# VH-VL binders against q9vpl3, part 217

Target 1, 224 residues: q9vpl3
Amino acid sequence: RGKINIQRPKAPHYERARVVAVTQPKYPELPKAKSCFKTRAERTQQQQENPYNEIIAREVRNWLDHSRLVAFFHLSSITADDIFRVRVQLHKQNLHLKSYGSKIIEQAVKNTRYEAIVPLFHSNHCIVFSPDPEKTAALLRIVRRVPQMVLLGGIVEETMLSRNQLVAYAQMPGLHAVQAQLVQTLSQAPGHLIQQLQAHQNSFVQVLDVHAKNQMNEETPKST

## First folded at step 8 (VH-VL)

Design ca10 (framework fv_imvotamab_arm2)
Fold by ESMFold2-Fast, scan of step 8:
Structure ca10 (fold): chain C 224 residues (1-224), chain A 120 residues (1-120), chain B 112 residues (1-112)
Amino acid sequence: as target 1 above (224 residues)
Amino acid sequence: EVQLVQSGAEVKKPGESLKISCKGSGYSFTSFWIGWVRQMPGKGLEWMGIIYPGDSYTRYSPSFQGQVTISADKSITTAYLQWSSLKASDTAMYYCARLDYGDYFGFDYWGQGTLVTVSS
Amino acid sequence: DIVMTQTPLSSPVTLGQPASISCRSSQSLVHSYGNTYLSWLQQRPGQPPRLLIYKISNRFSGVPDRFSGSGAGTDFTLKISRVEAEDVGVYYCMQATQFPYTFGGGTKVEIK
């Protein structure tokens, strides 16, 4: 043979138990079997995962750093064929659907400007990335036909936006300056600080602009 | 369209150095991993290692750690597999393949392969 | 290392008949994220490998619907419902649940 069998188990008893387990209704013992299996597997996987999570986190950080549009979704149960069709439609628009575990996302964003997104990933989720923020309208149009994907929020031009703010952004004209102003107006908690700083700068610029305008008006030849 | 194009076949003598290449196109090169897989004549597939071109992080299979060097040049979207001193046992087909963890969690697109023959 | 065992070593099949390939891992392939990272690859003679199935049962782009994957934990199956001439080749299972990534020994599908 070539197989090493250190202990000869009671094969008939073991095999009979396995056959009985396969044929028995699973419901009475399923929660206990699942609970014990989950607990043991989860502990073993947690120990093995710690280094793995950090390795994969590189990929998440790269997508976040190089995407001008990031959209976060809750993902309900969906068939392989259905998600494949969605991926194909999204890819045609340069939209990239990605799925990562919550612990990978946590490792990726810990001590970064993106740390605030972690609570969005407590349940089943997926993320759509794109270098092109003008594709937000195309994204929402595609996802509108996929009830299993529920928009939670996103990041546009490095500014965190709620679901309603992303919808508003998608409905605006595609003029870059107008879109940039809208993003500032719609910003979440991190962007609120930026918005406040920009408002102070705008107030100062406005004072300078009024002074400059007064200077220009005074340059107009006066009646002598 | 996503493509991985590998360098041409090589015929070398034991003790010679060699560097083979894998050029990616049609996708964001720095957003995906590149893996190297060996297939000895008439045998199955063996994973050698992976590199993340975005930051040049590498991870090797224990069987290949210290035997080869994997590198990448993101300015020309090219990954490399290198030997300092070839052995006759290095005779094999070498494939590069694209990998990411957010999509398929597997090697999705493969290069055409580079045949390396090492004989005296 | 996770050892991936494929059966059978070869599968001679008549055109239009089904083929089934088994893959068993020495450890569970379930990741704590709830996903199982088991893929199936096809290698036609003289060609590079091609991804067929990812995450147990999801068909990759351009893969015909006659290919299907199933399984859980440590036991996985690739099925071809109606084998065609172009399906001749070697099929490999692969795990990416932990490093090092490992492949099954391969199953040769051939026409008789």
Scores: ipSAE 0.592, ipTM 0.811, lowest interface PAE 1.8, mean pLDDT 80
Fold by OpenDDE, second read of step 9:
Structure ca10 (fold): chain C 224 residues (1-224), chain A 120 residues (1-120), chain B 112 residues (1-112)
Amino acid sequence: as target 1 above (224 residues)
Amino acid sequence: EVQLVQSGAEVKKPGESLKISCKGSGYSFTSFWIGWVRQMPGKGLEWMGIIYPGDSYTRYSPSFQGQVTISADKSITTAYLQWSSLKASDTAMYYCARLDYGDYFGFDYWGQGTLVTVSS
Amino acid sequence: DIVMTQTPLSSPVTLGQPASISCRSSQSLVHSYGNTYLSWLQQRPGQPPRLLIYKISNRFSGVPDRFSGSGAGTDFTLKISRVEAEDVGVYYCMQATQFPYTFGGGTKVEIK
């Protein structure tokens, strides 16, 4: 059993590393005082921003902002015809398959809450958008038949999910069902909570009563 | 089903103003670009400009910059093309079309066209 | 602006015979990200344009397999393997690699 080197944990598998990198909440670095001097890199990046890409990036941003379900896929040796077929199937479920360049995605999500998704776009990829998070199960059902589409992760209700988490989410009962269950559980809980609260109080009273009785017994002079 | 329905044919005189419409249905109107294309009688297609209905961002062809105004009302899923002062040379068929950069990078759905005739 | 030049202007074709349309761009249509945004549109008489091919060689939904697109860089071709009566119309190439988007002059396909 190879000694887990706690000091240098083996870098997670590339896929896991990517997911972890994406799911790590990038706490907005406190605005480091933007040194008034745009770094050469920032200037170069600004100069390289093709106005055309900005136009496309606007679309991407809009999809992200208006989607309650976003799923990211890697595409492995998929044909245009296959993509089209999948797109049609997804569209029937109000799922929108889109493909954008990685740089466009980067530009679109720069300085936004979605910036963490950038590492997912290293190769051929596509994104599925939906306004309905309940379509997650439908999405997964459709893409299971497409081995060339590999799920990387997603965003559901503004929460970044790993691949596994997204799969788990799809298996969960719908929000309403969960809410109903919660309400049912909560409605049953008051009786138990009251019992538990009363139990503690009763226990405390019993302890006090025993203590009082013991004190009284100690104070009763043995009438010889 | 994705549909773009344009307003009816217009007959106008030079100097008059005109606003034609393109109504989108069957899709998220604010998520896709709308472009306008001119086709003069017996001529080819000319790209005029595009609008993103989500925020009304517009881009024009240099040839049409300042000549027309493209706008949109997302509340009624309608895009517009308007002239402040028509010329005889504006006589043409005008098409609206949906543009999707995420799928085809082209105009995938087209309106039926609006014929504009400007004659004295 | 990128100039799109189509040839021929007119293509009379016998039913069942193949047709080929060429489109040349004044500049490379390869985008900085490696994609080539060339599309082919069909306009039947009295109808609006219809998307046939996108990104050089991809058929749009509902487009018959007799239509095929090919090419690279500045030279592109639309082929119809077997022309049918419904294929009569004007075909346009369009570039969307650079603003402003531009169309070819069109090629009229007619039945002999």
Scores: ipSAE 0.562, ipTM 0.797, lowest interface PAE 0.9, mean pLDDT 87

Design ca11 (framework fv_imvotamab_arm2)
Fold by ESMFold2-Fast, scan of step 8:
Parts: C-alpha cells; structure tokens; sequence
Structure ca11 (fold): chain C 224 residues (1-224), chain A 120 residues (1-120), chain B 112 residues (1-112)
C-alpha cells in the first residue's frame, strides 16, 4: 500500500476499461444533434479525401470503358508471391488483375449502368480486366489453380453475366455462343442477375459454414 | 516485360527550356499512371506530379505546380516532363515511375533516370 | 502535407546481422477500409529506386524474404533479418495515402 495514493487507481481503471469497451477514440466529439457544420480543419480533410478518391476512380472508369471482359472475384488470404505469380500468368494473356477499395469503385460507377455491381465489393475482392473477351477461357483455366480467388460474375461486351453464365461462355466454341449468352442476359431483369450473383456468394459462404460445422459436430443431423 | 526508358543526360544554362521523356513498354500505357520524382545531388526523393495517359489528367505536388509541365503522348507510349525556363536549382536526377492504384498503390517500376545539369 | 521521418540516418551493420529502419508519419496513413499505403523503396548506389514493400508488409516481386515490413497508424519498421553485401544502399519510406506523396529522408545501410 505504500505506493497507492489516497485517490486509488480504481476510477482511472474503470474509465480506461469503459473507453476500451465502447471504442470511441473520437472524443472529444461534437454531438451530431448539436451541430450540422464541420470545422475548417474537418472540411479541409474531407476535401483532400474526396479529390483523391476521384482521381483513383478515373483509373477504374478507364478499365471499365476499355475492357470487353471484366471478371469479379472474392479474394481470400493469399501471399504477395502467390498473387504476383497469378498476375504474371494473367498478363501473358492480356488479363489485368486489379484491386480497389469499395468506396472508390462506388464513386467510379455511380450514375453509370454499372451501379449494380457495388454490393459485390463489400468483402475482400479483386477484378480482372481485358480488352479481349476470347480470353475468358484462359482466365478460368488460370484461376482454377488459385483456390483463394472465387469467381462471382462479370461483364462481357458491356453485359452483366452471372458466374454460371461466364463459365458457360468460356466453354462455348464460337461467336454464336457469345451471342446466345448475351441474349440470355439481356432477357433478365437486373434484380434477378444481381440476386444470382449474391446467391453464388452466399452458396460459397454456406459451404464454408457447413464444412466448419461438420468439422466440429459430424454427429449432428440436420445441421443445414 | 515492364520497362520505362528515359531520355539521355542534359546540360543546360539558366533560362533555357527543356523537355525530357519516359517511354513505357510491356504494359497497358493508357491504364497506368506515370509519376515524376526528383532527386537532387546527395539528397532524397521528392514527388513532382503524376499523369494518367488515358485521359491526360495531371496532378502536381504544390511545390512543383507552375514550375513544370507533365504531358504524355499515348500513340508512342511516352510521358514528358518540361520546363519553360530552367534554374540552377533544377540540377538533379529525374526519375519516371509507373503508378497503379489497383496493383500496389505505389511506384512499382522505375526508369533509369535522366540527369539534368543547369549551370552558367 | 504528411511529414515522413526516418531513423537512423545511417546504419552500419556487419554481414549476416539484422538491420532495422523506422519510419514515422505526422498523420495516420489509413486511407479506406483499413488500408494503409506505406511503401519501402531501396536505392543501390548509382541505380534508380526499386519497390521493396507495399501496403506496410507485402513484399514486391523478386524481393528476398529477409526483408519484412511492419507497423500501423503512424509508426512503421523495415527489417532486414540477415544483411547481405547487395543490401548496401539508401532505403526510403513513402506514403501514398494523401497528396502530395511524401518520402522519408532516407536511411543509408552500409557494411562495417
């Protein structure tokens, strides 16, 4: 006790534990209910962030505008060496693997025909671009050996395709096959296509969840 | 593979104009940014600006805004750094480097550098 | 402007021994969704810079595994686990989170 002041450390400890539990590092903060105005410093910071995102969005828009093939992937943890080897293999086929933040993608596609793709980028992701849609088969052959990359869907000739439609497109032998896929896609309501893309993501998540549960409780019936 | 080849060394007098070049090859030139970086003799690296050759959009460091012009000619996959009137303080090694926000979010491949000497 | 401060200015090391370089930013380098755009560059004498590490800890292609990056927020470290003769040069940290892009002052790695 000789090292304890009359003001015991219980109060500081309680306040520290509360701060950690609440996780509000923005104190002191102006309550949103009391002020609708940002400080000059806050406005300066916001202005710096907004222009920066816009310049990066130019790159995304350019890829979308000049690519006849765009493929969207969920990306699981992968080493820098492994992803680089994939990039090299893809580059040989004029396929360009890119990764952008979700806010940048949202800004790039806002007020465009591609706004519907934004939900695909709320998880870890990457995109492959190519000016040559004939390279879809080569893309899928390369990615088949990369289990960390899971195909979600894509765009061919400015037309959105589900995972199954892209796989089918890659297997078709000629120009008439391409036209058939485009006709199928054009006949679908945009909401149904997005729902199909989300269903594939959810199916993958469910497979992982079932596998994890089966690893823990093989004896549990009706776990699905 | 990816290469950035810069123009040769230059010796100039104060007040003269100069345009140096950086030729890209082995990648999609119009889909990547080109940045310019200065290194004064015995000093560190200073970012000067970037250009997106796809639409010729440029962004400059505040310390270089109005002092240099960055441009690109996508038909010959070449970016340029230009001075209307050189100063002795412009004596430095100038590097071009490829910048891509979708790959590494940084300068991944660099040119060999162009030495610019400005003396009376 | 974000100021990048490197320590030490020079690091003489014995072959096979580790070297450590620190980089501190005047502001947080977190950009979006937790991404931090901090890179490390190596410049060998008479050569252009080359990318070693991007996004704090990811090694660029061809970079030996003896190089590692770590850190968060405003404090970052580049470590060379076993310095080789070819590692002699100046190392720079760089931030690409905010315009203008800024570099650290550099750390010279030399063999003693």
Amino acid sequence: as target 1 above (224 residues)
Amino acid sequence: EVQLVQSGAEVKKPGESLKISCKGSGYSFTSHWIGWVRQMPGKGLEWMGIIYPGDSYTRYSPSFQGQVTISADKSITTAYLQWSSLKASDTAMYYCARLDYGDYFGFDYWGQGTLVTVSS
Amino acid sequence: DIVMTQTPLSSPVTLGQPASISCRSSQSLVHSYGNTYLSWLQQRPGQPPRLLIYKISNRFSGVPDRFSGSGAGTDFTLKISRVEAEDVGVYYCMQATQFPYTFGGGTKVEIK
Scores: ipSAE 0.567, ipTM 0.809, lowest interface PAE 2.0, mean pLDDT 80

Design ca12 (framework fv_imvotamab_arm2)
Fold by ESMFold2-Fast, scan of step 8:
Structure ca12 (fold): chain C 224 residues (1-224), chain A 120 residues (1-120), chain B 112 residues (1-112)
Amino acid sequence: as target 1 above (224 residues)
Amino acid sequence: EVQLVQSGAEVKKPGESLKISCKGSGYSFTSYWIGWVRQMPGKGLEWMGIIFPGDSYTRYSPSFQGQVTISADKSITTAYLQWSSLKASDTAMYYCARLDYGDYFGFDYWGQGTLVTVSS
Amino acid sequence: DIVMTQTPLSSPVTLGQPASISCRSSQSLVHSYGNTYLSWLQQRPGQPPRLLIYKISNRFSGVPDRFSGSGAGTDFTLKISRVEAEDVGVYYCMQATQFPYTFGGGTKVEIK
C-alpha cells in the first residue's frame, strides 16, 4: 500500500453509478419479450446480420491481414489486473493481445484460408498479433510465466503452425531467410496441420480429464 | 515402425574420403531432425551435429565444424556424414539419431551404428 | 558449452538391489519455453544408445517402470528400483537445451 495504482480508474465514478443503480426503480420485464420466443437458428441469424458484429469482424480480418505473427491461446480464468500486466509486457515487444467472441472469429475467417482455426475458439480464448515474426521467442518467454494462457498454435508468414512447430521456429537463429525456409518446411498440408492443432486441443482436454479423475480417485480412497 | 538403418562398417586409410549413410523409415523424414554422434573406442558419446532434412539446414558442434559435412537427400529419406580426408583419430562408432522437437525434445530413435576404422 | 558431470563412474550392484546415478550440469537446463531438456540414455554392451527418460522424469514408451528420473535446474538423478541382469550397460545423461548438445561421461552399471 505505499503507492497509488495509477492504472486503477477513479472509484468515485463506480460508487456514483452503483448508488444510482440501487435507487433506480426496477421495471418489470415487458410481456412481449416472453411471448416472442425465437429459435436458436433465428437468434444466430440475427447475430450474424448485426452490423456491429460485421464491424468487429472487419477489425479481426485487418489484424490477420497485417500481422506476420498470430498466436492462438486457450485462456483460463484470470484477473483483470493479471491480464493487464501480461498485456503491458507483450506490448513492450510489439505483441498485441486481443480477445473476440467465437461468433465474431467465425464470421471474420469464414470463406478464408484461416477458416480451420474456428474449432480452437469453442472455449475461452485470446489471440496475440505482431507485425514481427522474430518476436515469437519473446512471446513464449512471457506466456511461460502465465499458466492461464495455453498455446494452441499460430500463423507465421501466412503459414499455419502447430504449437510444437512454433516452439521449433522460436529456437532458430535470427537469420530471416533460414527462418522462412523452416516455416515452409515445418508446414504440413492444411488437413494434417489442422489435425495437429486439434490434437493439442484434445491433449489439453485429456490432461484436464486425467487430473479430474486423479482428484476423484484421491477422494474415493479417503472415503474408504 | 520408426527405424534408422545405417550403412555397413568401413575400413579406410588416412587421407581417403568417406561418406556414410542413415536411412529413415516409418515416419515423415522431412519433419524430424537427424543428429550424428561419435563414440571413440572405449569412450563416451560425443555430439557432432544436426540436420533438418526438409531444407538441409545444418548446425555443427564447434569441435567438428570444418572437419565433417552433414547432408541429406529427402527423395530417398537418407542423411549422410562425410569426410574429405580421414585421420586415424576418426576411428570410432558413428550413430545417427532422430530428434523430436514436438514432444520429447530428445533423441528418441537411434541407428545401429557404423564402425569406421582408419589405419595405415 | 554446457558441461555434464556424472557420478559415479561405475556402479556395481547386486541383482534386485537399487542403483542411483547423478548428473550435474554447469548451468541451468531450463529452455526458453520453460521445459528442461534433460534425457537419460542406456547403452547395453555392443548396442546403440536407447532413450529411457526425457524432460527429466518422463519415461519413454516401452521403458520399464523400475526406471525413474528426478531433479531440477542443474542437479538430476536416474534411479533403477530393482536392477535386473538386462540393465547392465553404460548410462548417459544428455542435455538438448542449447547447442552444442552435450553428454555426461557415463556410468557403468554392472553386477557384483
Scores: ipSAE 0.006, ipTM 0.417, lowest interface PAE 14.7, mean pLDDT 76

Design ca13 (framework fv_imvotamab_arm2)
Fold by ESMFold2-Fast, scan of step 8:
Structure ca13 (fold): chain C 224 residues (1-224), chain A 120 residues (1-120), chain B 112 residues (1-112)
Amino acid sequence: as target 1 above (224 residues)
Amino acid sequence: EVQLVQSGAEVKKPGESLKISCKGSGYSFTSYWIGWVRQMPGKGLEWMGIIWPGDSYTRYSPSFQGQVTISADKSITTAYLQWSSLKASDTAMYYCARLDYGDYFGFDYWGQGTLVTVSS
Amino acid sequence: DIVMTQTPLSSPVTLGQPASISCRSSQSLVHSYGNTYLSWLQQRPGQPPRLLIYKISNRFSGVPDRFSGSGAGTDFTLKISRVEAEDVGVYYCMQATQFPYTFGGGTKVEIK
């Protein structure tokens, strides 16, 4: 028995282990598909380009699967000090505010039951995770004082809820069983809920498109 | 080559404890869920539960919670299914299967199965 | 719990002819995220199950194009366009839209 390599620095050791975990499916001993075998060079290049994204995507997936409450926010201009203050308030309620790049979120939820949330994250965003759905009311109370954070929707007990449905859930002061039943009742038309979330996303995209087009028009080079 | 190799067949008496294993190889063990499925003789498939080996996060089917324990040891890329006290009704084929992070709707790679026979 | 009902229980088919298996759920399988987590598994005699189709109609890697899935809401179908000897086995539908995840009762496909 030995303890060799156990006491390495936590941060470098943790990142190295995560890189190894992601790279194992891309072994040099790749099983060959005779008509569509990828070359070792192609696999090595893909691995070198996106090693960290795959690792972090797995972490995001684990957080989504582990949390009984997930809330999605659009994040307007906010100072680092202000967002840190909000993080501290949320943490006291076992609410964990996290920010991930849009590409990482897309990779995490692609081909999963969370796939429909991808369009919500094409601009500044953040996510709040909690193992405790009872904290939804505390979350909304804290965020009410942060106008830069705009609630887009969330997931409660693995059920996708719109902004209005999540607010309704938060206003239910009852027991866990009553709140769980409310979630089931509110999710009676899942297709319509996704349509509502996509409509809000599309409206936001339109605002971004107008802004981008206005900037491009104003920056058009002038001929002398 | 991605493969899941399960431990050999077991013959036990009621009241005995048992721990069966599922060893993953050819992939990143901590990047995929491992699930357990029961198939009683001549019957269909029943989902028992899943585990995320990276942090041992586990979810059980309500009908199996309290009956079995699912665990994993990522250092040897092995998942386990354990009974504290076997019953004759536990006689079945037990399969482990890999789920990728999008694969709650199915299992992409399966172990060969472990036959557990419990009789007096 | 969502109950998954498969018909028929047994499907004897002449080699080279088509086969169809139906799966009906007691509740809609459309998840709030817009996806329908309905998959089909194949179990050949003496072998472990194998994933054929996921999210209603997407073929898993290595699955021949003679297998196709279709359906929406509560009614789903697995079709084999030209049954081959290797297709003998039991086929299961499975839902992962709602916990607990549940399987259909199975349909035995055999050659006449």
Scores: ipSAE 0.006, ipTM 0.422, lowest interface PAE 15.1, mean pLDDT 75

Design ca14 (framework fv_imvotamab_arm2)
Fold by ESMFold2-Fast, scan of step 8:
Structure ca14 (fold): chain C 224 residues (1-224), chain A 120 residues (1-120), chain B 112 residues (1-112)
Amino acid sequence: as target 1 above (224 residues)
Amino acid sequence: EVQLVQSGAEVKKPGESLKISCKGSGYSFTSYWIGWVRQMPGKGLEWMGIIYPDDSYTRYSPSFQGQVTISADKSITTAYLQWSSLKASDTAMYYCARLDYGDYFGFDYWGQGTLVTVSS
Amino acid sequence: DIVMTQTPLSSPVTLGQPASISCRSSQSLVHSYGNTYLSWLQQRPGQPPRLLIYKISNRFSGVPDRFSGSGAGTDFTLKISRVEAEDVGVYYCMQATQFPYTFGGGTKVEIK
């Protein structure tokens, strides 16, 4: 409020002290040494934010270091119960489903051979890790039953593969020599492969948008 | 019941070759990494390397790269640690351990150990 | 490489008394989506190591509830609430956050 509340006169000594304080120059300033120190709260907040992101990035690098199979998926809306069931099924096959923010992925792969994968994570995503590349077939069998997860591509034996290349790898006989030949044949220049992966991701997003729109508007309840 | 059973104690002379074994049972042998750990007399534990038995893919600690060979034979569920030429400094207890990489990236089951003594 | 450092106990432990074992890492091993890959192993005299605790505070199967783990960041503690005669041995912390895996130097628990 800006209105004057002068219904009661103040004591004379109080009024004099107030007037003197207002007119006096503020000659002494806050000591510069004290103004240079951060508060404990500011220091605590800075420690919480910066170390956390780097630690998560190190976890992602740890997963990449110990995994010979890494599969990237677009993830549409799914309930906590449904994703938990998928995670349990994958875990029985030594397949580990993880979700990380795009910023964390970028920090994890920056200055590594995998930096080119960052654009794949601009949309909603999840990653499956495994030490066993022969589990690719089991992975695809499990996720085939989960329409919310759509394969974008992956890394097998440190080689980046598109969606179609991963599907082909999964369908190969379990002879490692033949599998190595396929990986070599499927391996392409990183620029071209990433472009193909991004194109597939964009096509999938368009398909999802059309499907979601049709499901919302179409009345086709199966009652038989 | 998960078990890792290692071969018996060895007494060797410097320059001799040696191959020790670690046999897994009670689990899917090809689905887990096997790690090898050295413990010198009166000293702590040192990680040497790991192998994925299904395709014999190996990774070594930098300190042991080129000094030992890790291998596996999945048909008999056995992993191996081998030296081409032993040194007195190789005298140690050697453990194999199963690696769970999914939950804690740690060694959950351990073999009983193989004592290797290298003396002239 | 991540260096793991353990502090020796100053003296033997009296039966029934608590014991605390400290472990420090050269780099942070704190929670990442709820996971910190810090484990504790027990090695009794003449026996192989045995997993006691994983991810800082989770007891492995068959491990008595008198064993507890705590910590965050770079500082971790294994506590035995009431030391029993069978607890004599060397305790190791281990990290698996970064390859290569590394162990602490070990802390010996002896009874008076």
Scores: ipSAE 0.007, ipTM 0.461, lowest interface PAE 11.7, mean pLDDT 76
Fold by OpenDDE, second read of step 9:
Structure ca14 (fold): chain C 224 residues (1-224), chain A 120 residues (1-120), chain B 112 residues (1-112)
Amino acid sequence: as target 1 above (224 residues)
Amino acid sequence: EVQLVQSGAEVKKPGESLKISCKGSGYSFTSYWIGWVRQMPGKGLEWMGIIYPDDSYTRYSPSFQGQVTISADKSITTAYLQWSSLKASDTAMYYCARLDYGDYFGFDYWGQGTLVTVSS
Amino acid sequence: DIVMTQTPLSSPVTLGQPASISCRSSQSLVHSYGNTYLSWLQQRPGQPPRLLIYKISNRFSGVPDRFSGSGAGTDFTLKISRVEAEDVGVYYCMQATQFPYTFGGGTKVEIK
């Protein structure tokens, strides 16, 4: 089973891409509110009118840019107090739970590499950020105890992962461990190769020696 | 050893501002919440609020919301409680305590307290 | 806000005898995640409070085994099996199930 290159995920198979495209909730086109025809000037003015959103959008972008682990959750009937409790637990693991409005997220990720996350924010959602991708397992452990938090997917090391992929990732040995294993394996490979090559050579020499000995025995006239 | 050391006793007049401190040591200061608890003379404990020093996220009891400000300086592992304008009714012992939400959901380590006396 | 009611207000106890303190909450302290975040604190005279029990029945580190907590839902009890002189002080229950966190009114344990 080909090593899932987490850094360069192969484009999903056409069929999978289709399913993902079809399963994207077609949100009814918000009635083309007259706002769709707002002139660039009106758009700029509206952006100026909500400095708060702009600030928050910048914050979101900052979190995204500085996080190596990002997880997206749907929130189902969770109280503010519950969220706070979860937040505290997550903070202990250097996991930062944030909640942002969909519009803020859209603004934050517009024209960025994160634009693909926008469809995930259709309802009550929260995002967990971490600078440490090794905390994925800890994250999942914590949120498993919170049924109101439904994992949707995430970003690990700049790679978008599905829910299942994120779970799988959490089960993997830490990157360093994997790297160490890889290095160990690679370091052993030449030795094995040499051994194999030497084995063949030794075998060949042995066969030749046997052959030579047999020939010598045949050439030794039985001095009767 | 986990320690919280608070600033010394304060005697103030009504209307004065005050900032008292709580310095944490012996643990990762940024990893634990710090809470403030008021104890008026001869009275019980009152939860005031909490702060997460890492990002200074703060929550207050409704009774203390707007009455005090809780802050922290993680660089010197210190939390603060401050009043902009003291009242006589603010006379109390103030405790800082480390709050653990992960395991205990309680204040596991406490400062020695800071007595604040507000009198005309 | 959750109101925590402690009884008795004062508990005079003879040395070596048991003591029992009750704490009642105005609503269930069972959190949606299944835990009950009730703690007991001890405050000796002239000292800051000290955590004794967390989550109803768990003793905090360094707490003697003579202290025990029990209860469920809205009714909780702290028991001291054999009161010692060092146990003199005020005991508080605290709930951390709902914001704001609230304390009981305290129970003063004294030696007769």
Scores: ipSAE 0.023, ipTM 0.575, lowest interface PAE 4.2, mean pLDDT 85

